# Designs tried in a protein design chat: VHH binders against Apical endosomal glycoprotein (Mamdc4). Part 27

Target 1, 160 residues: Apical endosomal glycoprotein (Mamdc4), of Rattus norvegicus (Rat) (q63191r268to427)
Amino acid sequence: SHHMATDFETGLGPWTQLEGWTRNFSAGSMVSPAWPHRDHSRNSAYGFFLVSVAKPGTTAVLYSPEFQGSVSYNCSFTFYYYLHGSEANQFQLFVQAQGLNTTQPPVLLRSRHGELGTAWVRDRVNIQSAHPFRILLAGETGPGGFVGLDDLIMSNHCIL
Key: E = the ipSAE of ESMFold2; O = the ipSAE of OpenDDE; V2 = 0.75 times the mean of E and O plus 0.25 times the DockQ between their complexes.

## First folded at step 17 (VHH; framework vhh_7n9e_1)

Design m7 (from k2 with N32Y S111Y; at its last look DockQ between E and O 0.62; V2 from the best seeds 0.59)
Fold by OpenDDE, look of step 17:
Structure m7 (fold): chain B 160 residues (1-160), chain A 122 residues (1-122)
Amino acid sequence: as target 1 above (160 residues)
Amino acid sequence: DVQLVESGGGLVQAGGSLRLSCAASGFTFSDYWMYWGRQAPGKGREWVSFISRSGSYTAYASSVKGRFTISRDNAKNTLYLQMNNLKPEDTALYYCAKYTTEGSVTWEFDYWGQGTQVTVSS
């Protein structure tokens, strides 16, 4: 069993397969009032998080490394997201399993959209898979909005 | 009411091409990831391709990668599947679908249409 936690304070960790996301912090980023004042992990203006920098309406995509799960064990994924500044903001979490010879289609486990306030929102999903799997985190920022991620935490039953 | 209407299927020789269309109505098309699936005789449904809301992200089953291209026109509420270099094993009823159910642990199509038959002869 392995425990993987990424707070983005020192880097991306294993979350290196990404498009449209960037690691950043709040301090000095007075570009938009939609930005969080503080990250979640350190509760600091200088704490890092992921922010979608994709054009409005364009999907930012982040892939996890491949995990091994089991239908018999409770693998869980805990994460924090921030959706503010636009009703058009959206965050979606998919799980895509890899079969013996073919990749399965992604399964939508979580979908959030709209203006959710000026707070990091905690969420958790349970992942049961008979095959190795990857997590797909998709963000779309509405005009003037902010979509962010922080503290991506896999449970001990998720094997890297 | 949500409706998905597929068209463009037909009989084609191996190596040929077809372009499928899916006309969507009854929901905000641009708010949903869309999918193509197919079902061959005697087999279960299998996914073929999916596309994000804006179309900026696409993915394909290994069996069709490099041959098929998924696209969408949100202004026309239409999903497309360009199929090139068709093979007999591509013969199936092709479905257009979207996801509406959150929290699923198994792949399931939602609100799929009647499908369009694609037959590839050797």
Scores: ipSAE 0.622, ipTM 0.843, lowest interface PAE 1.1, mean pLDDT 91
Fold by ESMFold2, look of step 17:
Structure m7 (fold): chain B 160 residues (1-160), chain A 122 residues (1-122)
Amino acid sequence: as target 1 above (160 residues)
Amino acid sequence: DVQLVESGGGLVQAGGSLRLSCAASGFTFSDYWMYWGRQAPGKGREWVSFISRSGSYTAYASSVKGRFTISRDNAKNTLYLQMNNLKPEDTALYYCAKYTTEGSVTWEFDYWGQGTQVTVSS
């Protein structure tokens, strides 16, 4: 009950886009067989999700807000993604945390690619960071494909 | 095996420019996000910049934003770092790195070059 969840029904919630992601719904663009026929959060043609609208081969990027660090608890991040219509679809999840006197690179925690069928796929990462951190979600759409996101859920140990 | 060879370092006066190169071999260069890091005297290693597979997305540490530009030439398997308006605090060993396919818990598991020294005189 203390989770932070973003189902995109009214906007991006706490997430910020850098480019290439947009909110849409299944009945809003049904010109391609690869387009999701229903979102995940509402299982509806009119439920919203994010889709990559970047040119094929370019990167769509979405950032979380900055979360506080914790030495005691992991921040659990659950998300649903959609890769369909192209073997060249790509999805990456990075986490960037700050050190005491250094900057760490974004750490690549998940790399998914290719054709995963017409279902939304659930995944989860557990993030342990003593320092403040952000999550970066990147998608690259192959020709004729779609990369989608829905239901971005942070556990109650992910503190803003 | 994966090899990353940096070049283009040297001694330069403050306000000057250098372009670093990283020649990559032993993997399909265009399939991977790449980044630059550096290690300054008296500091731990720090991230400088990273770049997506195609080069279409780049990001920078705040200390170098607006002065450094990362780029890549996938036909030449080469990563670049253009460094302008160099300052003495940019003095460091600069190295390029390749993300692993498995996802890393820390950057110590990424593949690293041996680095090229950049020294900026006051």
Scores: ipSAE 0.553, ipTM 0.810, lowest interface PAE 1.9, mean pLDDT 79
ESMFold2 (binder alone), look of step 17: mean pLDDT 82; pTM 0.831

Design m8 (from k3 with Y57W; at its last look DockQ between E and O 0.72; V2 from the best seeds 0.53)
Fold by ESMFold2, look of step 17:
Structure m8 (fold): chain B 160 residues (1-160), chain A 122 residues (1-122)
Amino acid sequence: as target 1 above (160 residues)
Amino acid sequence: DVQLVESGGGLVQAGGSLRLSCAASGFTFSDNWMYWGRQAPGKGREWVSFISRSGSWTAYASSVKGRFTISRDNAKNTLYLQMNNLKPEDTALYYCAKYTTEGSYTWEFDSWGQGTQVTVSS
């Protein structure tokens, strides 16, 4: 068993498959009244976060590389999200098993919606997969709203 | 209650096309990611395709990618599956589904339609 922890407290690490998300910082682009004035990781206008840049009514998707499965240990994934400025904001987290004999649809682990104020919200999932898998993070920005992600932290049991 | 009703199945020659429809009621269709699955005779269920709530993002099982297209019309509460270049191994009962349980690693608790039969002949 591992007692050591690892995280990706800065940067995106293995996250290389995205559509409609981009890294930005609070002071560098205030394109909406709902724009976060501070990121989560550094509580700073100059700390970075991911922002949905998909047009309203479309889905921003961040898709992980393939992680190894394990029969002994779960992959723990901690993340912070921001939903502000619209009751129509949406966020979902899915896990998609990979491999020759996987017949299951993507598994919905988290679904969040609406107006959650001006604070970043912490969440964590423990991913159970004997098969290789990918994580899908999806956001949809409502009119006048904003959807953000910060601090995508993978445990050391999340192995590429 | 949630109701999902599939239609558009039938008998088709290999290489042919069909378009399946899934009429949804009893829930807010536009708030839900949806998927298609299928079950061949004597075999277990398998996932076919997956679509975001807006319809702007889709994914496919490797066996059907490039041949099948999932889509939706949120104004009509209808999910579609366009099936091109059909093969005998595509013969199955096709059903649409809605997620019902957040954080569950079992799809048995999702809401399912009763299905529409697709039979592909040589």
Scores: ipSAE 0.579, ipTM 0.827, lowest interface PAE 1.8, mean pLDDT 78
Fold by OpenDDE, look of step 17:
Structure m8 (fold): chain B 160 residues (1-160), chain A 122 residues (1-122)
Amino acid sequence: as target 1 above (160 residues)
Amino acid sequence: DVQLVESGGGLVQAGGSLRLSCAASGFTFSDNWMYWGRQAPGKGREWVSFISRSGSWTAYASSVKGRFTISRDNAKNTLYLQMNNLKPEDTALYYCAKYTTEGSYTWEFDSWGQGTQVTVSS
């Protein structure tokens, strides 16, 4: 059993198609009290995570590589996000499938909005797709806020 | 109650242009990704274009890419679709919509209005 897991400690892994996200850590970078004191994977001030650096009110986007799913088995995606410092913070998870000759519209699976506290929040979605698909993670930071991601984990039923 | 009112459709010759508008009310427009869809006679609904909350991210169906431009004015609670170089194949009833439910793997239009008819003659 093999699954794809990215903790951002050594790099972006396969999550290389991105705009408005940057890999960073807390130590020495905590200009705002909105930043987490520690990452999730290592529970360390020097542990890495993704943070939205898009201008407030603009969208940071992160695409997964293309995955193959199964109608018979549940592909699942587990991830951790951090929304703090602004009620205008938002995180959204979309799945976009590729049909035979056309890309399907994104499907909204998760939408989180506002101030969620000073903790990494665990979430998990089941993905069922008859076609190859990509995950789209969108972050939008409110003024003075922080939007972050860590520990993106695909289940073994998600085939790369 | 969520309300979306499309306008701007009409009859136009091939190669012409139209600009559609969608007036939104009953929800926080700026908090929602929006999209345009259309339905041609005898065909199913198809998506045309998507736009993020701020408009910084957009996507288009391959059939309209390079010809159509989606935009929004959050201050006016209005979604737009600029359609250039129109083709007879673009003839359809055009809808604007937003997502109302998470977790659905079946793409469906949500909270759309009556639509606006676009007819492109050859």
Scores: ipSAE 0.364, ipTM 0.693, lowest interface PAE 1.8, mean pLDDT 90
ESMFold2 (binder alone), look of step 17: mean pLDDT 79; pTM 0.798

## First folded at step 18 (VHH; framework vhh_7n9e_1)

Design n1 (from m4 with N32H; at its last look DockQ between E and O 0.67; V2 from the best seeds 0.65)
Fold by ESMFold2, look of step 18:
Structure n1 (fold): chain B 160 residues (1-160), chain A 121 residues (1-121)
Amino acid sequence: as target 1 above (160 residues)
Amino acid sequence: DVQLVESGGGLVQAGGSLRLSCAASGFTFSDHWMYWGRQAPGKGREWVSFISRSGSYTAYASSVKGRFTISRDNAKNTLYLQMNNLKPEDTALYYCAKYTEGSYTWEFDSWGQGTQVTVSS
């Protein structure tokens, strides 16, 4: 089945609306001790991931393309994140319905924080929206910390 | 308990400006994304704007973009909404809100009781 999967190895895929995130790899330009030694998708120092390059305490944001509404709870989004080097690291996942014309607020589906060690952490959310929607991924890096994303996967029930 | 208290509403002529405040208590304000919503008489609730924990990221409903500015002061536990170039359709009860994780039912977010804004033509 056709899934929308983004492992950042050749680019950003459908995730083209970024502020404060950049694509990088472990061996390229380490900027702190918290920098991951390997990405998730290839388990390699030369595999790529997104990293927050916003100043500490400044929010990095990433938007998905617009998906059609889903009448089932089977539209799921699986993702890997990395929070290391600071107890003040933060990650949030929102769903924003009806694109720019919605009367509903963005919905906060996940909020994660702190120090999670040197491993990539897998998570998954189920998305239900009667209206078209976008996903917003937000990261906030604490002092000396690192916030990363890799392997963003939408199930085949999430329709563009 | 979470408490959100809005102020700064009133009657203003079209084209005018108001600044709303939301005093927050009962939680660590700087740990939470916040938003403003509004509800006109006889109409459903409408999202206006949200803001990240630090205040560095903001977004707006299309109906207010370019006219309204959300901000926050984490040292004072206060959320703000600067409203410029007000129009009669901006007439509503304005309230601030704190997100609840994992709920598509936004009525379960924590809300203030609101402050009335009335814009005369």
Scores: ipSAE 0.669, ipTM 0.872, lowest interface PAE 1.2, mean pLDDT 81
Fold by OpenDDE, look of step 18:
Structure n1 (fold): chain B 160 residues (1-160), chain A 121 residues (1-121)
Amino acid sequence: as target 1 above (160 residues)
Amino acid sequence: DVQLVESGGGLVQAGGSLRLSCAASGFTFSDHWMYWGRQAPGKGREWVSFISRSGSYTAYASSVKGRFTISRDNAKNTLYLQMNNLKPEDTALYYCAKYTEGSYTWEFDSWGQGTQVTVSS
């Protein structure tokens, strides 16, 4: 397989944190009832995931390396997120392409809000771009809430 | 209905400064990332800057980085663009915009009528 998959078990991989996101696991680190009991990758209390530790009113931002896509073939991005414990939780996925002469405006592909339960939610987006692009993942935790990410998977048609 | 009203544009000499404002209504302003774009005569829309819902994250086009600053006041439902060291190539109609979750396109979801910025040499 040539796809880029990041499960956060050993690090961030090629993803870059600007602020707010941190690797953690469930066992011995639960500070809130909203904290997941297990990661998604290993379904383990000792498995790692990303959690937003941004202060209230602050956005956690993670961005991908630059990918090559195709207009004709579906580059897809599959990911798992966890939104629990607050109606004020928010997760957003943006894609921004680099044109020949200028960066294109970002597009919002996913916007999720609120309390979504005590489970990792699977989502997938298709990315068609004639230009190189990067993905931005933004999280904001509401009071008493938890916002997490795990298993970020690019399809084979997304080329580094 | 979503309404965005830009203001603060005008004529300024090169090296000068302007502060644009965008008054937002018809939606929950604090729930949305906001954007500034511009369009010069005879050219397409150009991305300028965007800001996260909380304002803690900002990004800029390379052409304006270090000179422009985007900010917001969610209590006032207002987006700002501080433009310093303006250049003639900054001359354009400046738009305030938001995005809605949707298809993969580069179009603004909603924008105002724009405010004209003219920078003379």
Scores: ipSAE 0.622, ipTM 0.845, lowest interface PAE 1.0, mean pLDDT 91
ESMFold2 (binder alone), look of step 18: mean pLDDT 82; pTM 0.823

Design n2 (from m4 with N32H T100R; at its last look DockQ between E and O 0.71; V2 from the best seeds 0.62)
Fold by OpenDDE, look of step 18:
Structure n2 (fold): chain B 160 residues (1-160), chain A 121 residues (1-121)
Amino acid sequence: as target 1 above (160 residues)
Amino acid sequence: DVQLVESGGGLVQAGGSLRLSCAASGFTFSDHWMYWGRQAPGKGREWVSFISRSGSYTAYASSVKGRFTISRDNAKNTLYLQMNNLKPEDTALYYCAKYREGSYTWEFDSWGQGTQVTVSS
């Protein structure tokens, strides 16, 4: 495989946690009924995922490494998220490109709010960039809710 | 309608400080990440800083990092930019903005009229 895939089973991989996200699993450690019973990668109670443990109203932030993209070729980012237990849950995906001599403004590609059920939700974004870029994943957990991430997958056209 | 009104700009000597404010209305301010940008004469828009909904996360362009501080007061629907150790290259029209979702045009969803910051040598 020529793509970067992170399933969080052994760590964060190349992703950088700034705050709020932590690796965990379901078996014997569920702190809320809003937690998933299984991760997505292994479909297991013992499989790992990321969960936002940021204080209510605060944001968990995860950054990708810098990628090289193309305007001509579709770099894609596939990911799975879990939003359950609160209408105040939020997940957002930003892309920020680095220009030649200036930083480009971030682009908000996805914004999800609320209660989305008891399943991992698959999503995919196409990233077209003439400049190197990074992905920012932001999670905010509502009271009694759960916000999780699993299986972050970059396509072959996303070059490290 | 979304309205953003910047203020606090002016003429300042190099090494000086300014505090910009952005008054937001027409949307739920606390539900949105907010951004500061600037545009110098003859140059394109430049990203300066952005801040998460609660303000718990902030980021800065390399050119202003360590000198500028973004903050917000959600109770007042106001975004702030504290600018310290200003340099002539910071001279620009500064504007606050909200981003729309799902576009790679690098355009703001909404932005204000801007406030002029001029830093003299």
Scores: ipSAE 0.608, ipTM 0.836, lowest interface PAE 1.1, mean pLDDT 91
Fold by ESMFold2, look of step 18:
Structure n2 (fold): chain B 160 residues (1-160), chain A 121 residues (1-121)
Amino acid sequence: as target 1 above (160 residues)
Amino acid sequence: DVQLVESGGGLVQAGGSLRLSCAASGFTFSDHWMYWGRQAPGKGREWVSFISRSGSYTAYASSVKGRFTISRDNAKNTLYLQMNNLKPEDTALYYCAKYREGSYTWEFDSWGQGTQVTVSS
């Protein structure tokens, strides 16, 4: 029951607020040994993904558009990530409530690190916020490593 | 055990500056994003700023942006908050915090006892 899916094949979709991430593919760029041989969405060397191009030890950041809050239903966010080539790779998922009356810190829902093999890994969070909110995806690439994202999928309860 | 010890608070005139420190122990400081929060007596708690593991990414609440600077020294396991152009509205107990993964409530995060900042007119 997906509402919004971004597979990066024709662009960034709604994920246009970013720094240190870029859209790329396995076969057409200068790659390191850590890059995936295939993307997730097309299972192809020519399929696109998002990759952290921030210098090792610096943070790439990516924000979702603002979603409406709800007290009745959770927004379900499914995503695929790839951490390979370095034990120092890092990935974090925060949710930042928005709105005039919210003073809550960004909430850390997922933190993943290190070497996870040559596979795209699926994960899912259920986001609970009475206030409008944004998702923040942060990546930090270790030396010689790769940090990537593909197939960012929000459920039909994630309302813009 | 996680320990966070804030210092550097005090009484300052409006327009003045203070620098807060947070000494961290009991965990690998450089592996964690950190944040500052504050709470005025009789008011709700308020996020102030957070900082990435390396210090390369920072963000601020709109009420303090342009006046406060968060930083960290991973070799000294210390988090900092430089506060410039202080206003009476900045009067609060300031605390540093370490995130806990998977919680929608910051009460589950680790935080110190705080340091009082009082800004007089």
Scores: ipSAE 0.575, ipTM 0.831, lowest interface PAE 1.8, mean pLDDT 83
ESMFold2 (binder alone), look of step 18: mean pLDDT 83; pTM 0.836

Design n3 (from m4 with S103T; at its last look DockQ between E and O 0.75; V2 from the best seeds 0.70)
Fold by OpenDDE, look of step 18:
Structure n3 (fold): chain B 160 residues (1-160), chain A 121 residues (1-121)
Amino acid sequence: as target 1 above (160 residues)
Amino acid sequence: DVQLVESGGGLVQAGGSLRLSCAASGFTFSDNWMYWGRQAPGKGREWVSFISRSGSYTAYASSVKGRFTISRDNAKNTLYLQMNNLKPEDTALYYCAKYTEGTYTWEFDSWGQGTQVTVSS
């Protein structure tokens, strides 16, 4: 029962920061009322999470490593996100397959906008791919808002 | 209803340049990621490039990387594709599309009528 799980407590793990995301925690770092009081992994003010620090009008982007999937297997991705303090907040999840005969665009599997409250939201997507794939997590923070990520969990059927 | 109208295509010699435009209406343009695709005669549709809602993040198919540039003007509800150093293999009908949240499929979203690009050798 081995799967890839990233809680950001010690780093980004296998995830690649392209731009806009930073690892942080709540205690002593609350510069905005939209900032979460606790992370999800440890439910602690000292627990770490990812936060979008992109300038307004800039997209934060995080990429997964390449996974092997199958149409026949139930590969799933469970994650927690935090959208608070601005109706202009946005979080999006894309999946991009590799090795196709024709170049296909990334597929938008999840899109969330706006103010979703002062709680980490659990979400889960199923990924069915006959080809290797990567996950793209995009965030954009509205004025006065907070966009966060925590506990990125791949199921056992997602092979690294 | 979502409407996408592509323009700017035409006949150009190899090595030449074109700038495509896509006028969007019927949805909040600035809230949506957009992308370009194309379909050459006798071939399947292929992805070309996509751009985030703010335009700060872009990506390209390997076949066009370094030659094409996607951009957008949210105030004008317009998507652009600057195509430089065009090659005969770039000949295709070019489509503008909007991303829509959905299931794991490779179907294109909300394609316009397309604009024809023909590159002669």
Scores: ipSAE 0.729, ipTM 0.875, lowest interface PAE 0.8, mean pLDDT 91
Fold by ESMFold2, look of step 18:
Structure n3 (fold): chain B 160 residues (1-160), chain A 121 residues (1-121)
Amino acid sequence: as target 1 above (160 residues)
Amino acid sequence: DVQLVESGGGLVQAGGSLRLSCAASGFTFSDNWMYWGRQAPGKGREWVSFISRSGSYTAYASSVKGRFTISRDNAKNTLYLQMNNLKPEDTALYYCAKYTEGTYTWEFDSWGQGTQVTVSS
């Protein structure tokens, strides 16, 4: 069995970007005191991660590829995030159902706000959707802060 | 308590326009993504649009894309829906909603009482 993992060391992998996220590393651009000193995947100043580069108060958005739906599957998504340097930082994880018969809005599975310290934080959600779906990852960076993502891991039950 | 109060509904001819408002209180409005939904009698509820906390990202149900525009004014704690080129199929009770984290169904979200929009042919 195989899983999908994205550590950003060689690009975005299967994720598609709308505006506001960029791949970077701790020593590559020092635009804020809140910049992570080390990434998560390699624990290195030169390992890569995504950061929100949108202006404060502007939303950065990243989408997964479309996954097949099935209520019989136990798809899990593990991710690492970084919120530091501002109480106004935000991160949201939605599941957005696709297809002709869905009437629900995107589902908000996780919302994180504010200052979470200087370490990468691990979280995991289980996704059960009767319809094809995409994961939407949104970040908004407060003044002087950073919102980062690393190590996006879909379990082998998440079927493309 | 979370309170969401919609207004701006009414009777309008097909092809017309309306602007709905949703006054929010009892929570930090600017920290929350918000959305509009609608429901006609005899039909299930249908989401319409959602908007990021800053207002800079929006998305729409395919049935309204290109005709409706969601927006917000965080200084006034108010959510808006501009509805143009209205059709009889848009006739519904329209209500705004605040997300509740971690629910797989929208029935746990906070809802307003709604404002009626009736589009005459």
Scores: ipSAE 0.627, ipTM 0.855, lowest interface PAE 1.4, mean pLDDT 80
ESMFold2 (binder alone), look of step 18: mean pLDDT 81; pTM 0.818

Design n4 (from m4 with Y104W; at its last look DockQ between E and O 0.71; V2 from the best seeds 0.00; counts 0 for: banned pattern WTW H104, grease 24.4 > 24.2)
Fold by OpenDDE, look of step 18:
Structure n4 (fold): chain B 160 residues (1-160), chain A 121 residues (1-121)
Amino acid sequence: as target 1 above (160 residues)
Amino acid sequence: DVQLVESGGGLVQAGGSLRLSCAASGFTFSDNWMYWGRQAPGKGREWVSFISRSGSYTAYASSVKGRFTISRDNAKNTLYLQMNNLKPEDTALYYCAKYTEGSWTWEFDSWGQGTQVTVSS
């Protein structure tokens, strides 16, 4: 397989442009009832994930490296997120492509709000771009809430 | 219905400053990321800047970074663009826009009629 998959078990991988996110695990580090008991990758209390440590009402942001896609082939992005403990939680996924002659704004592909339970939620987006692009993952934690990310997976048609 | 009304444009000399405003109505302003775009005569639309719902995160096109500042007042349902050290190449119709989830292109985002900014050399 040639897809890029980041499970955060050994580090951030290429997802190094970040603010407000931190790599952590469940065991011995739970500071809130909203904290997940297990990561998604290993289904383990000792498995790692990303958690927003930004203050409530402040946005945590994570940028992907630049990818090459295709209009003809489905570059897909599969990811798992965790929104628990607050109705004010928010997760948003943007994609920003670099045009040849124009600079395009990030486009909003996913917007999730609120309390989604004590489970990692799987989602997948198709990215069709004739130009290089980056993914922006934004999280905002509500009071007493938890916003997490795990298992960020690019399909084979997404070229790094 | 979503309504965005831009204002604050005008004629200014190079090196000057302008502050644009965008009055939003018809949606929960504080729940939405917003952005500014512009279109110069004979050119395509160009992204300028965007801002998160709380205003805690902002980003800028390379062409305006360090000169423009996006901000918002959610209590007033207003988006702002402070433009400093303006250049002739900043001449364009400026518009604010609201994101629409699920669209791969920004062509279907809601935006206003725009406000004209003209920078003379």
Scores: ipSAE 0.760, ipTM 0.887, lowest interface PAE 0.7, mean pLDDT 92
Fold by ESMFold2, look of step 18:
Structure n4 (fold): chain B 160 residues (1-160), chain A 121 residues (1-121)
Amino acid sequence: as target 1 above (160 residues)
Amino acid sequence: DVQLVESGGGLVQAGGSLRLSCAASGFTFSDNWMYWGRQAPGKGREWVSFISRSGSYTAYASSVKGRFTISRDNAKNTLYLQMNNLKPEDTALYYCAKYTEGSWTWEFDSWGQGTQVTVSS
């Protein structure tokens, strides 16, 4: 009956960043033509989103809170991303099992790259982990480009 | 074809250090996150560390955190693992790996054949 959704309008919600992501809004930057004209959650120049300002030597990294293990295909993560203005833009989604005896590497569920136009793109992954887990979102913005995230939604079958 | 060739293993006394290398070819090394894993005798494969494409983000298994350092040189297509303060439980075949997208079974990742590290007490 409940799910976790983060639209970045007042902050990162339950997500923790290590570096390289920043909240911004479309009307706040008129310098780059690659900047999104509207966010996704409010379809507004004043709605907020995350953007990666990754320069050479920096990967933007964002982690979810820890979820309980789930073998159900009902645990899903829906997200909106934006890759525009550079063929060198990159985005990766990992799932990392947690726990005392975790031996599994982070699992790369999505890797997206390049130029995808001026609209937010929706994607969804189903998460199946026998152990507690976290999601890692990584972005790297190419020269003159932008990598954005908005509307990070865990289904109500993904349990904290 | 993806090729990953590890080197730098050997026999070392507890408390010693080794530096492992992984030479990569057959793919665009700088476009890929990479990781090290290891396999001890009689045990399954175990994740050790991974590193982002640029090298700016790294993470480690709790058993090696603070002792091991992963790094990469994208100009040389080479991944490294600096191992300090080695312990007998670090004895294993160490391999580097390239991720395969969308696989919940990490066994589908591309792996090297490995380099043996043996730590004596």
Scores: ipSAE 0.602, ipTM 0.846, lowest interface PAE 1.5, mean pLDDT 80
ESMFold2 (binder alone), look of step 18: mean pLDDT 81; pTM 0.818

